# Ledger of designs, part 31: VH-VL binders against Diadenylate cyclase (dacZ)

Target 1, 269 residues: Diadenylate cyclase (dacZ), of Haloferax volcanii (d4gzm5)
Amino acid sequence: MAALSELLGDLVADVDGLFLFTPSSSHYEQFAETDVPTVVIAPENTVEAETFVELPLQFQNVKDRIRFGVEGAMEQSIVEAGDTIACNVGTFGGDPDSLVRVRVEENMRSGIYDLFANSRADPGVIRDVFEVAIELGKKGQKGEPVGALFIVGDAGKVMNKSRPLSYNPFEKSHVYVGDPIVNVMLKEFSRLDGAFVISDSGKIVSAYRYLEPSAEGVDIPKGLGARHMAGGAITRDTNATAIVLSESDGLVRAFKGGKMILEIDPEAY
Key: E = the ipSAE of ESMFold2; O = the ipSAE of OpenDDE; V2 = 0.75 times the mean of E and O plus 0.25 times the DockQ between their complexes.

## First folded at step 14 (VH-VL; framework fv_satralizumab)

Design T67 (from T59 with heavy chain E104K; at its last look DockQ between E and O 0.68; V2 from the best seeds 0.00; counts 0 for: pae E 2.9 > 2)
Fold by ESMFold2, look of step 14:
Structure T67 (fold): chain C 269 residues (1-269), chain A 120 residues (1-120), chain B 107 residues (1-107)
Amino acid sequence: as target 1 above (269 residues)
Amino acid sequence: QVQLQESGPGLVKPSETLSLTCAVSGYSISSGYYWSWVRQPPGEGLEWIGFIYRSGSTRYNPSLKGRVTISRDNSKNTLYLQMNSLRAEDTAVYYCARLWGDFKYYFDYWGEGTLVTVSS
Amino acid sequence: DIQMTQSPSSLSASVGDSVTITCQASQDISNYLNWYQQKPGKAPELLIYYASNLETGVPSRFSGSGSGTDFTFTISSLEAEDAATYYCQQYDRLPLTFGQGTKVEIE
């Protein structure tokens, strides 16, 4: 038993930090006695850790959970690219039972954490819309390419800065993104032009909106189409997040504050 | 008619955990609105603690992050606040309130408030 | 965080007077501002939302105006029952923040 402990001890040698994912209090106390900086990564700081990174969403995939937590730590300047972190993570829904060495790389700053953590909208709503856009991007690669424009949050102001292109099929509905039936409806309506407007809590406020932003100094990368320009501009004028699926390149992009925060290939997500 | 009523201990010690309950009647806490805690130190202004979205996700004031947890029990129509590592500056009247989220973020129904004193 | 600064911190006026309270945000918050009235020993009550809209049942002597960073709350003809503390609250960004309050006294 001593020999096994000595062999496993090499796994944590020379790490710049120890990340504990969703530990119990007793588990946290055991590792808090180390001389290595210790960070708790969890939905809530139940163990009262001195250094804590919130996971706004609990990913089922352990690798995604680690990536999300590491990106959150980078956002808070707890770690930086080039650091080596020992990640203690659970695979069966209890105290962490696995140890993974992770080298922090700059490409882990995808902007995904910022999109979920620093928006006024419910993080789960942002996730649900993002997943719809990703699925549309994948489906279009097997068939005809599809574009889509989703404006999430600050729906009242977004509606005031837009005009209808067609009748709103959601006008008298109280339906929310994330419901499988609603997600199917969103995919079917994506064939028509215009924007979807979704509230902070995920209510589908409208489809088929023509965005009329007033911002003149929007910083959008060259070569992007009208959906990207309109989406970027409206996020300058409002507190909303724009999630844009490009028909031409199949990429999903997100905009906040008039700037592109995220660009992801649906096939790679 | 919507009514909110806070309950919990009136006196707690430093470093202990505060647990407050908000009983809601006349409206379902699972329907449409956000549910929030707000506090007011004696003779001072109001401080937002956090809220819980319709979905169950939570947001907290960064000044309290890591020390607070807001939760709810939809079957009991009840909102909860847990605050760890209490300090003297946590002495305040604690209100639960309904928040009209999405569009206007105003508090339209408030509880009567409960005074919590943190004494050493 | 958006800091909300109210002026004055207190005032005293006679019944029938016009009273104004100023609220200044540290950053542009568009029209995302609410006003509350709080009487001693009671919870706050919403008076005005979205800078200028009266809540249902609020007397028309109350009004609000402004956008961006500078906001004004007015009681056009003060009544004895208006003795209270008034708070502005922004909701452009989290955390939600309140002004420090303005105490209005009658006498």
Scores: ipSAE 0.474, ipTM 0.748, lowest interface PAE 2.9, mean pLDDT 84
Fold by OpenDDE, look of step 14:
Parts: sequence; C-alpha cells; structure tokens
Structure T67 (fold): chain C 269 residues (1-269), chain A 120 residues (1-120), chain B 107 residues (1-107)
Amino acid sequence: as target 1 above (269 residues)
Amino acid sequence: QVQLQESGPGLVKPSETLSLTCAVSGYSISSGYYWSWVRQPPGEGLEWIGFIYRSGSTRYNPSLKGRVTISRDNSKNTLYLQMNSLRAEDTAVYYCARLWGDFKYYFDYWGEGTLVTVSS
Amino acid sequence: DIQMTQSPSSLSASVGDSVTITCQASQDISNYLNWYQQKPGKAPELLIYYASNLETGVPSRFSGSGSGTDFTFTISSLEAEDAATYYCQQYDRLPLTFGQGTKVEIE
C-alpha cells in the first residue's frame, strides 16, 4: 500500500495544475480544495468551476481528448509549454478513473482546438463533414477513390467568391450534413467537380461551386493539388473551414485561415 | 408569434453564481436558429454573451473567461444561462434573444430583459 | 475581437431633420453589419441587416450603407418616435460585437 501511495504521489508531484475531464459535481467537489489550480475540461461547465475549458467534441481516444483539452487550456493561457499537469480522465466512461501526468509541450498547440472551438461554423457540423470525408476516403465511390472539397461556414462570403459549374441540386432544398440520407447524397455528388458549400449550421447551400479566391499568400504544402489550393485560399479570404479529401493520396486535410491545420488518414482513423 | 421571457433572481451577491432562464414560446428552440444571451449594463451598450447551436454546441464571448454556460431544455422549450463568480460589473439587464445564424446573424426576437444586480 | 466605433455618441435634432450615424469597424467586415434601435426600457429592435437591407416593417426613412470598415445609418426625416439609442453590430467574426451606441434625442 505504501508503494502504491508512492506511485500516486509521484504522478502528482510538483504538478502545476489538475485537469478534470468531464467530472461530476461530486467528483469536482472532492478536488476543489487541492493546492494546485484545478481546471475543468468538459462540454459544459455544469460543476460551476472557476477555470473551465470547453470540450466541444467527444473523443473516444483518451490521448486525443487530453491533447485537445490541453491545447484548449494553452489557448486560454491557463497553461504553457513547460508546465506539468495531472489529468484525471474517464477511460471507461463515467467519472474519471485514470490519472495521467502530462508535460505540456509547444507541439501540443496543433491548431485543432481552434479549428473546432473557434470556428464560425458549428463544431458539430465540422465534425460531421469530417466524418463524411473520412468515410469517403475509406470506401471511395463504387470502389474508386474520390476527391472532395467541403467549405464549411461563412457560406455567404464563400458563395460570393465562387461561381456555379452546374445546376445546384440543393438550391431549393433545406438539408443538413450529418443526416444519413444527406450524407449519402454528398458522397454521390463527390465525384463531380466543384466544392460543396455548407453553412454554419450545416445546411448544404450548394454543390458544384468553383472557388475563385486569389492564390496569393496561401500556405499549403508543396505537392498538394488544386482542391487544396482552393481550400486554403478560400479560408484565407473567409471565415470558413475547408475540408479536403485527396483523390491521389486518400488523406483528409483541413484548412483554416489559409493554413493547413489537420491531416488525417482515413485508414488509420 | 415568437416570445421570449427571461427570469432570474434580480439580486445576486458577489462571487455567487447567476442562473437565468428564458422561456420561449411560439417556436421550438430545437427546430432552428441560434439562441443567445446578450447583456446591457445600465446606461451602457450591448455585450453578446454567447449562443447555443442547433447541435447543442455553444459559443461564448471570450471576455467572460469561461464563466458562462448556456444550455437548453428542448422539452421545456427553455434556454438557460449560468454565470459564475459574479462581480459588480456583471450588473446588467440580461436579454435572451433568437439569433438568425448561418447567413444573417441578427437578433430578430428579444425578451424584455431581466435586471441582475450584483451587490453585497 | 472586432471593435465597432460609433459616431457620434449622442445627437439632438428636430423633427424633419436628416440624421446620420457612422460605425467604423476595426477591420474589414464586408457587409456583415446590422443596425438596431433601442428605446428606453425596451429590447433592441432590428432595423437594417447586411449593412443596407431594411427589415420588414421598418419605415423607409431608415437606411444603411457601407462596406468594409465604414458604415452609415441614416434617418432621412426624423420623427418624434425615433428618439432612441441606435447600435451597429458586426457578425463577420465571433464574438459578435456592438458599437457603443448613439443616442438620438428630439428637440
């Protein structure tokens, strides 16, 4: 027992903060009197914590959850690189049942938190579009790989900086991404040229859009194609988020502010 | 017609938590739009507090430094505002409002507002 | 955050006068600007959206113009009932922000 206590002691020794991930009120109260700053990271601040970081998405992977929360805390200047924190997380659901000691590193500031938490669009919408893109990346269409470009948010400006390539099948429709039927439709239309324009709330505004932003000042890695360039450029000129599925390498990438923020391998997802 | 009605304690002590409710009628809050809270200190301008998306996700004014939680109960068609660690400067008329999101982002329907005074 | 600066802070005018209020954004917000009227003890009411579009039911004496950083709100012929505080509001970026308001008094 002494050895176990020592182990636990080592985990929390000299930490700069305690991060509680989605604690219950009772759980939070248990740690309210700790000698270190306590930060609650959750979808909502239901425990009335003094220091709170919003977790707008659910993560199945505990590491990803922790990283996302820590990045959020960094963005709010709650912690900085070099700090050591104790993360109390739920691994198997319910109250936190795991303790993870984390040294905050600068590389934990990936931009992913901002992508979801500070986007104009509903974070859930961005998530839903990612899911569509990832699924397309995994399965393709009719056994063939496809590329796709989704522009999420700030649809008004996006539309003004684009032109139709063809008839907009969504012009008279009020359908939203995340709907299973709509997602099937999106996948079917993904084989066609152009970008999808999705509103902040997830309404499919248009398909077959040709984006016409200036390519000047776009920061995209070399070797990426026209879809990536268009996605990067439009996000530079708007408050939209671009999600790009590459036909060539099968990867999903996100752009915001003219920069690539995220790269996902659908096969590894 | 869409109607919003705020309700709250009127008086709150410093460091305490404010809880406000907004009863919405004439429109289901789950059907669309964003639902927002806006406050106005006496004799001052308007400050956006935050809103809740259709998905249930929320956005808050960073100026509030994580002190705010907006939630809703669809079954009651009610919006909620929780604000922790109240200060004197939090004294204001608090409005709930319907926000036309996506494209227009204007507030088209407002409650009458409820005055919250933070005082010892 | 995008700061919205209104000018003037207050003005007094007579019935029939033309009144102009300006709103300046700290950065380019395109036409993502709304104008509200707030009467004493009342909630704000939308008058103009997208910088220049008149809300349904709003009298034609109200108008808005501008794009980018500089916007103008005009009452072409002031009526007694127009005594109120007027606010501009941007929605180019979150957080949504308002101007400090312009109080219009009738002489």
Scores: ipSAE 0.535, ipTM 0.806, lowest interface PAE 1.2, mean pLDDT 92
ESMFold2 (binder alone), look of step 14: mean pLDDT 90; pTM 0.926

Design T68 (from T59 with light chain R93Y; at its last look DockQ between E and O 0.70; V2 from the best seeds 0.71)
Fold by ESMFold2, look of step 14:
Structure T68 (fold): chain C 269 residues (1-269), chain A 120 residues (1-120), chain B 107 residues (1-107)
Amino acid sequence: as target 1 above (269 residues)
Amino acid sequence: QVQLQESGPGLVKPSETLSLTCAVSGYSISSGYYWSWVRQPPGEGLEWIGFIYRSGSTRYNPSLKGRVTISRDNSKNTLYLQMNSLRAEDTAVYYCARLWGDFEYYFDYWGEGTLVTVSS
Amino acid sequence: DIQMTQSPSSLSASVGDSVTITCQASQDISNYLNWYQQKPGKAPELLIYYASNLETGVPSRFSGSGSGTDFTFTISSLEAEDAATYYCQQYDYLPLTFGQGTKVEIE
C-alpha cells in the first residue's frame, strides 16, 4: 500500500502557485521557503508576505474567497490562464485546514474582484456599504425585515438617470459612509422607498431616488424583485456598483455591469 | 498655495528599480483629494500611472502590469512612486499631480516634472 | 481602455484666428471629458472639465462642447500666449486616458 503522504502528494504536484488564505505567522513561515510562488490572501498583510491580495470583505463562502484570491492574482499578473494553483483555505476558523487544486481559466472570472477593483469608487467605500447592508440584513429595523438599494459610484451619471421620489434629506450635507453616525442614518432611512446614491469617495449624495427597473440586458436570477432589476439596470448603464438587500429573503446581492456578481447571507456574518 | 515637487535619479539602468518622491506643500496629502503619478515620454503624450485614494487604497494603469507601487507618508506630506524592471520605454518626464476624484476626475495641481532616462 | 483620438496633430494660426480641435472617444463617455493646455517645459494645466465647464480663472475665449464620442475645443480669438499643446482626457472609466495632443503654433 502506498504511503499516505504519497497518495496526497498529487494535489500539490506541479503547481504554479500556492495561495494561503488568512494564515497565522507560524503557518506562513512553514511555507515561506517553498520553490513555488506563494501568495497570501487576507484582510490585512499581518504576516508581511512578499505577495499579497487584500480581502476587502470577510467572505464566509469558501468558493467566493478562492475566486476573489484567484481573480486578484490574475489582475496583479501573479498567475495567468493555464496555471494550476493550490489553495489552502480554512473551513472551521483558525489556520487554513483544507487544500483545493484550481486550474486558472480565462472564463472562470466571476467579476468578484472587479466588484471592488474595477470601479472608480474607492474599494473601501464599497466595503463600507456592504457592511451597512449586512448589518441591516441581520438586525432589520427595530427587529423587522427591510429592503434597501444602495448605488455606489459614478454618482453624477446615476443622478442624471434617476428621479426623486421625495425630498432628499442629504441635499446640503457633507456626510460619508463609514462614519458610525452616518451608518445609523442610512439604516434608519432604508425603510423608505427608493435608492441611496453614494459617490466614489463615500459622500451620501441622495436618498429616495427612483431607478427604472429593467430586465433588458440585465443578467438577473429569476424571481428577484424590482430593487434587484433597478440595481442591475443602473449598473448596465453606468460605472456604478449596486448593493441590494432583499426584504423577502434577507440576502445581500451586488451587481456590476448589469450582472449579479455576489450573493451574501448576512446571518453567516 | 498648493505646490508639488518631484525628486529622484535622472539616469537609471534597465532592469533596475525607479524610486521617486513628491514633496507636497500648502495642502495635506491625507485630506480630501487623490494623489497621482502621470508620465510623458519625450515628445509624446501623457500616460496616467495610478493614484492613491484619500483612504490609502491604490489604483494603477493595467499597462504597467504590476511593476508600480504608489505610497505616501502623511507625516512628511510626501507621495512616492516605485517602478520595477525598468525598460528603455520608461524614459519620460514623471509628474506628480493632485486629482479631484468624485463626480469628476481632473488634475488641478501638477509638479514641475522630473526627467528619468533609462539607458545603459 | 478608452482610446482618445485628437485632430489635427498640429496646426499653425495667426493671432486673432478662431481655432478648433476635435477629440473622439472609442466609446460613449457621456460628458466625462477634460481639456488641458501644456506649454513647452511646463506641466499641463486644466482649462475645461465636464466637456464644457470653464475652470476658474480660464479666459472666456476658451470653450468646449460635445458629448458621447465627439468633442470639440475652441479658442475664439487666438492670442500669442496660447501657443501650446492641448490634450483631451476622459474619466468615464479607468485607466484615465489622454488624447495624443494637438500642437498649436503662432505663425
Scores: ipSAE 0.612, ipTM 0.802, lowest interface PAE 1.7, mean pLDDT 86
Fold by OpenDDE, look of step 14:
Structure T68 (fold): chain C 269 residues (1-269), chain A 120 residues (1-120), chain B 107 residues (1-107)
Amino acid sequence: as target 1 above (269 residues)
Amino acid sequence: QVQLQESGPGLVKPSETLSLTCAVSGYSISSGYYWSWVRQPPGEGLEWIGFIYRSGSTRYNPSLKGRVTISRDNSKNTLYLQMNSLRAEDTAVYYCARLWGDFEYYFDYWGEGTLVTVSS
Amino acid sequence: DIQMTQSPSSLSASVGDSVTITCQASQDISNYLNWYQQKPGKAPELLIYYASNLETGVPSRFSGSGSGTDFTFTISSLEAEDAATYYCQQYDYLPLTFGQGTKVEIE
């Protein structure tokens, strides 16, 4: 018992903060009176924590989850490089069941958090579109893999830098991503060519959009197809975020500022 | 017609926390739009403080260095602003406003504003 | 942050005069600019959105133009009631930022 206590003691010794990942209220309350700053990292601040970092995506990989949370905390100047934190994280779901000691490093700034935190578009909308893309990647459409391109935010500019390939099924509709019915529609229309254009607030502005930005100067990894190129290019010329589902490899990728920022395997999500 | 009404303490001491409320009528804050706080120091220009998205996520002006929390109560149709560690330079008229947050971001409805003076 | 610079800071004109205010953005903000009128002791009021669109109920003597970095707000024929401070506001990037304002006085 003494040895175990010492082990635990070593993990939390001289930490600059305690990060609780998606704690229940009871769990949060248990640690609210700690001598170190407590930070809650979760999709929502359901525990009314004083210091909160939004976790818009659910990472299955604990390391990725921690990195994302830490990056968020860095962006909010809660922690800085050189700090040592104790991360209480759930490995198997539920309340946090693992404790990880982490020294914050500058290289933990991957840019992923920026995708959500520094966009004009609603981070919830970006999340919702990711979820649609991930679900689509995981299940396909009618059992077949599909590709899709979603352009989120700065819809005005995006529309001006694109043309319709066909009639816009959403032209007179005021529907929003995240709605279960709308998500089904998006998945159904994913078989069609073109990009979806989604506004900052999540309104589906258009389907069947052909993006017309110049591909010159876009630096995307080799082997990626036309959707990725279009997504990269449009994000270079706008403040939009592109979310691309690849039909070929089944991966979801995000582009911002003309660069690939994120790659997700739907099967691992 | 949409109406916004700010309320809060007119006087706050330095280092204390400011709490403001904005009662919204004529429109449900949960139905749409963004809801924002803007302040104006006496005789100066306008500074955007932050807003809350439809999703409940928030954006804040980095100039406020994390001192601000915007929240809402849908059941009360009320918007809230909390600002910590007040300083003299935080003296301003504080406005709540409805923000069109889609294709455009303009403030179409404003409260009358409430003066907050930070003084010892 | 995007800085919005208005010119002039203040002006005086007579009823019937044409008044022009300029707003310059520190970077290209496309057409993502609004204009507000603020009378003394009152909240700002939206006049122009998306650089050139007149808000409903706003008199036609008010107009906006421009794109990129340079924008213009015009009152074609000044009325006494137009005495106010006018602000431009960009929304291409967060944080939302305002110009420093232009005070319009009536002679």
Scores: ipSAE 0.825, ipTM 0.940, lowest interface PAE 0.6, mean pLDDT 93
ESMFold2 (binder alone), look of step 14: mean pLDDT 91; pTM 0.934

Design T69 (from T59 with heavy chain G32S; at its last look DockQ between E and O 0.42; V2 from the best seeds 0.00; counts 0 for: pae E 2.1 > 2)
Fold by OpenDDE, look of step 14:
Structure T69 (fold): chain C 269 residues (1-269), chain A 120 residues (1-120), chain B 107 residues (1-107)
Amino acid sequence: as target 1 above (269 residues)
Amino acid sequence: QVQLQESGPGLVKPSETLSLTCAVSGYSISSSYYWSWVRQPPGEGLEWIGFIYRSGSTRYNPSLKGRVTISRDNSKNTLYLQMNSLRAEDTAVYYCARLWGDFEYYFDYWGEGTLVTVSS
Amino acid sequence: DIQMTQSPSSLSASVGDSVTITCQASQDISNYLNWYQQKPGKAPELLIYYASNLETGVPSRFSGSGSGTDFTFTISSLEAEDAATYYCQQYDRLPLTFGQGTKVEIE
C-alpha cells in the first residue's frame, strides 16, 4: 500500500495543475479544493467549474483527448509549455479512472483546437456538422458510401463566392443543423452535388452550392478530390470552416484558412 | 421590447472577482441570438468581452482569456459575467447586449451599463 | 486582431453641416462593419449595420458606405441631437473590435 501511495505521489508531485476530463459533479467536488489549479475539460461545464476548457469533440483515444484538452488550455493561457499537469481522464467511460502525468510541450499545439476556438461559427455547430459527417461516413446512404461538403460559418461570403447548381431545398426553411430531423435531411441531400452552406449559428442556408473560389495556391494533400479542393479554397478566401466527407476513403476532414486541420476516421470515432 | 439590465458591485478590490448579472426581459436568452458583454473604460472606447452562443458555448476576447466566464440561466432569463483577478485597468462601464450572430454581428439592444471601479 | 482606426478622433460642426467620419480596417473585412452612436452617459445605439444598412428607426440623414478596408459614415445635415461619439465595429473575425470613436460636437 505504501508503494502504491508512492506511485500516486510521484504522478502528482510538483504538478502545476489538475485537469479533470468530463468529471461528474461529485467527482469535481472532490478535487475542487486542491492546492493546485483545477481545470475541467468537458463538452459542457456542467459542474460549474471556475476554469473550464471546452472539449467539443469526442475522442476515443485517450491520448488525443488529453492533447486536445491541453491544447485548449494552452490557447486559453491556462498552461504553457514547460508546465506539468496531472490529467484525470476516463479510459472506459464514466468518471475519470486514470491519472496521466503530462509535461506540456509546445508541439502540442496542433491547430485542431483553433478550428473550434477561433472560428466565427458556433463550436457546437461545427461539432454538429462533424457528427453528421461522421455518421454519414459510418453508414453511408442506403448502404453506399457518399461524399459531402459542408461549409460552416461566414455564410454571407461563402454565398457570394458560390452559385446554385439547382433549387435550394432549404430556402426560407429556417432549419438548423443538430436537429435530428434536419440531420436526416442533410444526409439525404448529401448524395447530391454541391456544398452545404451553414451559417455561424447553424442555420442551413443552402444546399447544391457550387463553390467558385480559385484553387490556385491551395495546399492540400495529394490524392484528395474536388471536394477537398473546393473546401480548402473557400476557407482560404473566407472565415468559414469546411468539413469534407470523402466518398473514396470514407474519412472526414476539416479545412480552415486554406489548410487541412483535422482528419477523422468515422470508424474509429 | 427587449430590455437588458446590468447589476453588480460598483466597487471591487484588486485581485478580487467581479460578478455581474444581466436581467433580460422581452426576449428569451435561449433564442438563436447571442448574448454579449462589452465594457468601456471611462473616457475610452468600447471593448468586446465575449458572448455566449446559442449552444451555450462561449467566445471571449483573447485579451481577457483565462479571466472571463460568461454564462446564462435560461430559467431566470439572466446573463452572467465573471471576471477574475481584477486590475485597475478593468475599471469600466460594463454593458450586456444582444448580438445578432447569424449573417451579421451587430449589437441591437444594450443595457444601460453598470460602472465597476477597481480600487483598493 | 483586426484594428479599426477612425478619423478624425473629434470634430466640431454646425447644425446643418455635413459630417463625414472614416473607419479603416487593418485588413479586408468586406462589408462586415457596423456604426454606433453613443451619447454621454448612455449605451451605444446601432445606426448602421453591414456597412450601409440603416437600422430601423434611424433617421435618413445617417448613412454608411464602403467595403474592404475603408468605410465612411456620413451625417448629411447635422442636428443638435447628433452630438455624440460614433464608433465603427467589425465582425469579419473574432474578436469583435471597435474603432476608437469619433466625438462629434455641435458648435
Scores: ipSAE 0.778, ipTM 0.905, lowest interface PAE 0.7, mean pLDDT 93
Fold by ESMFold2, look of step 14:
Structure T69 (fold): chain C 269 residues (1-269), chain A 120 residues (1-120), chain B 107 residues (1-107)
Amino acid sequence: as target 1 above (269 residues)
Amino acid sequence: QVQLQESGPGLVKPSETLSLTCAVSGYSISSSYYWSWVRQPPGEGLEWIGFIYRSGSTRYNPSLKGRVTISRDNSKNTLYLQMNSLRAEDTAVYYCARLWGDFEYYFDYWGEGTLVTVSS
Amino acid sequence: DIQMTQSPSSLSASVGDSVTITCQASQDISNYLNWYQQKPGKAPELLIYYASNLETGVPSRFSGSGSGTDFTFTISSLEAEDAATYYCQQYDRLPLTFGQGTKVEIE
């Protein structure tokens, strides 16, 4: 039988690059002598690869890992639209055991890299809030469509630029997004108006906040409602990320720096 | 009462991997604070290396080109730094520090620092 | 990355003098700026956070002000123990970055 590294090299000879997701040192070394440009995508560059893209989160879903890795590589100009790459990824939690050929297209700039990679907040907090919004978009609240507005990060400044609409049920608590019980509470309170304010570490600072900044001059697609306007405006004036679920179209959107950076259909996610 | 103490090799060779430990006493490393490494080349200013969130997620200075890993062992109340592919420019005093992160980001407790010299 | 530029790089002043150090950010960082003091052979020590808030136990002769890109640190009535290097540090975004430092000597 031919050596595995020799066989794998032949399989990827017609691609513009090889992406190795979280390889061991021995796995990486099998490709050190190949002519195919090789990129390592991992949480840390433990194999000391010359070309490296950071994964700031451990993605369990293979599709999400590949999406994030490709988008990160595009942001670093390692690949461009039109390139064909081979993604060597692990499906069972070990060394890479699968090969996925991907044609890089401009529409792969989904905003997911920017959502996680360009935030002061713990990326796990952003993920946890995003997942709550996605679940609400799929299921609604007691079978009814709902909207929701989550403001993540820079909570002190966000609180100073907002006022309460109602009593804050989280005022005396020290509870964090990602806890299953807390996630249930967030879903229950999403039927009511106002914003949730969540700190960089995931503490739920407040619910029912009215965000005071005006949306005048914020770059927001036309036809989006008050939650999107408020989310866009607050992210212009703070370092927070806004995650917005639309009641009318069911899409989840994110805003940073006063601009929409992500639009996802929960059913297609 | 909170005390941080760095330890590790004082002299290492280029291309080797640096491993430092930070022993924390008087406070639990698994608390709400973040834990960070900062370095200072002799006679120069301070450079943030990275920190670890309470969750275990990490953030690193991109200037270190993916050469660093920060980890911890909560049962030993110990923070770790691994830096690979050492160069002469990595010669510095290395500090571990507690970072009050969330609303503000400042270093309120520092270790005494440990000098690491990278020399062939 | 946000570059932090301190001025002056060094200064010498007498006990009782008022000294002022400036720090300029390469872009708007709101009030997300801290000041540290580092004495020779010692780790840095936090003096001021959020541009103007004194840390607990810090003498009132230290003060900070400014916002946006331009920040000022002042020591009123300099004391001999204030001989040190002072650093600003921004935390508006990652990476966290420090100014290059200002060495204050007592003449």
Scores: ipSAE 0.517, ipTM 0.762, lowest interface PAE 2.1, mean pLDDT 85
ESMFold2 (binder alone), look of step 14: mean pLDDT 91; pTM 0.928

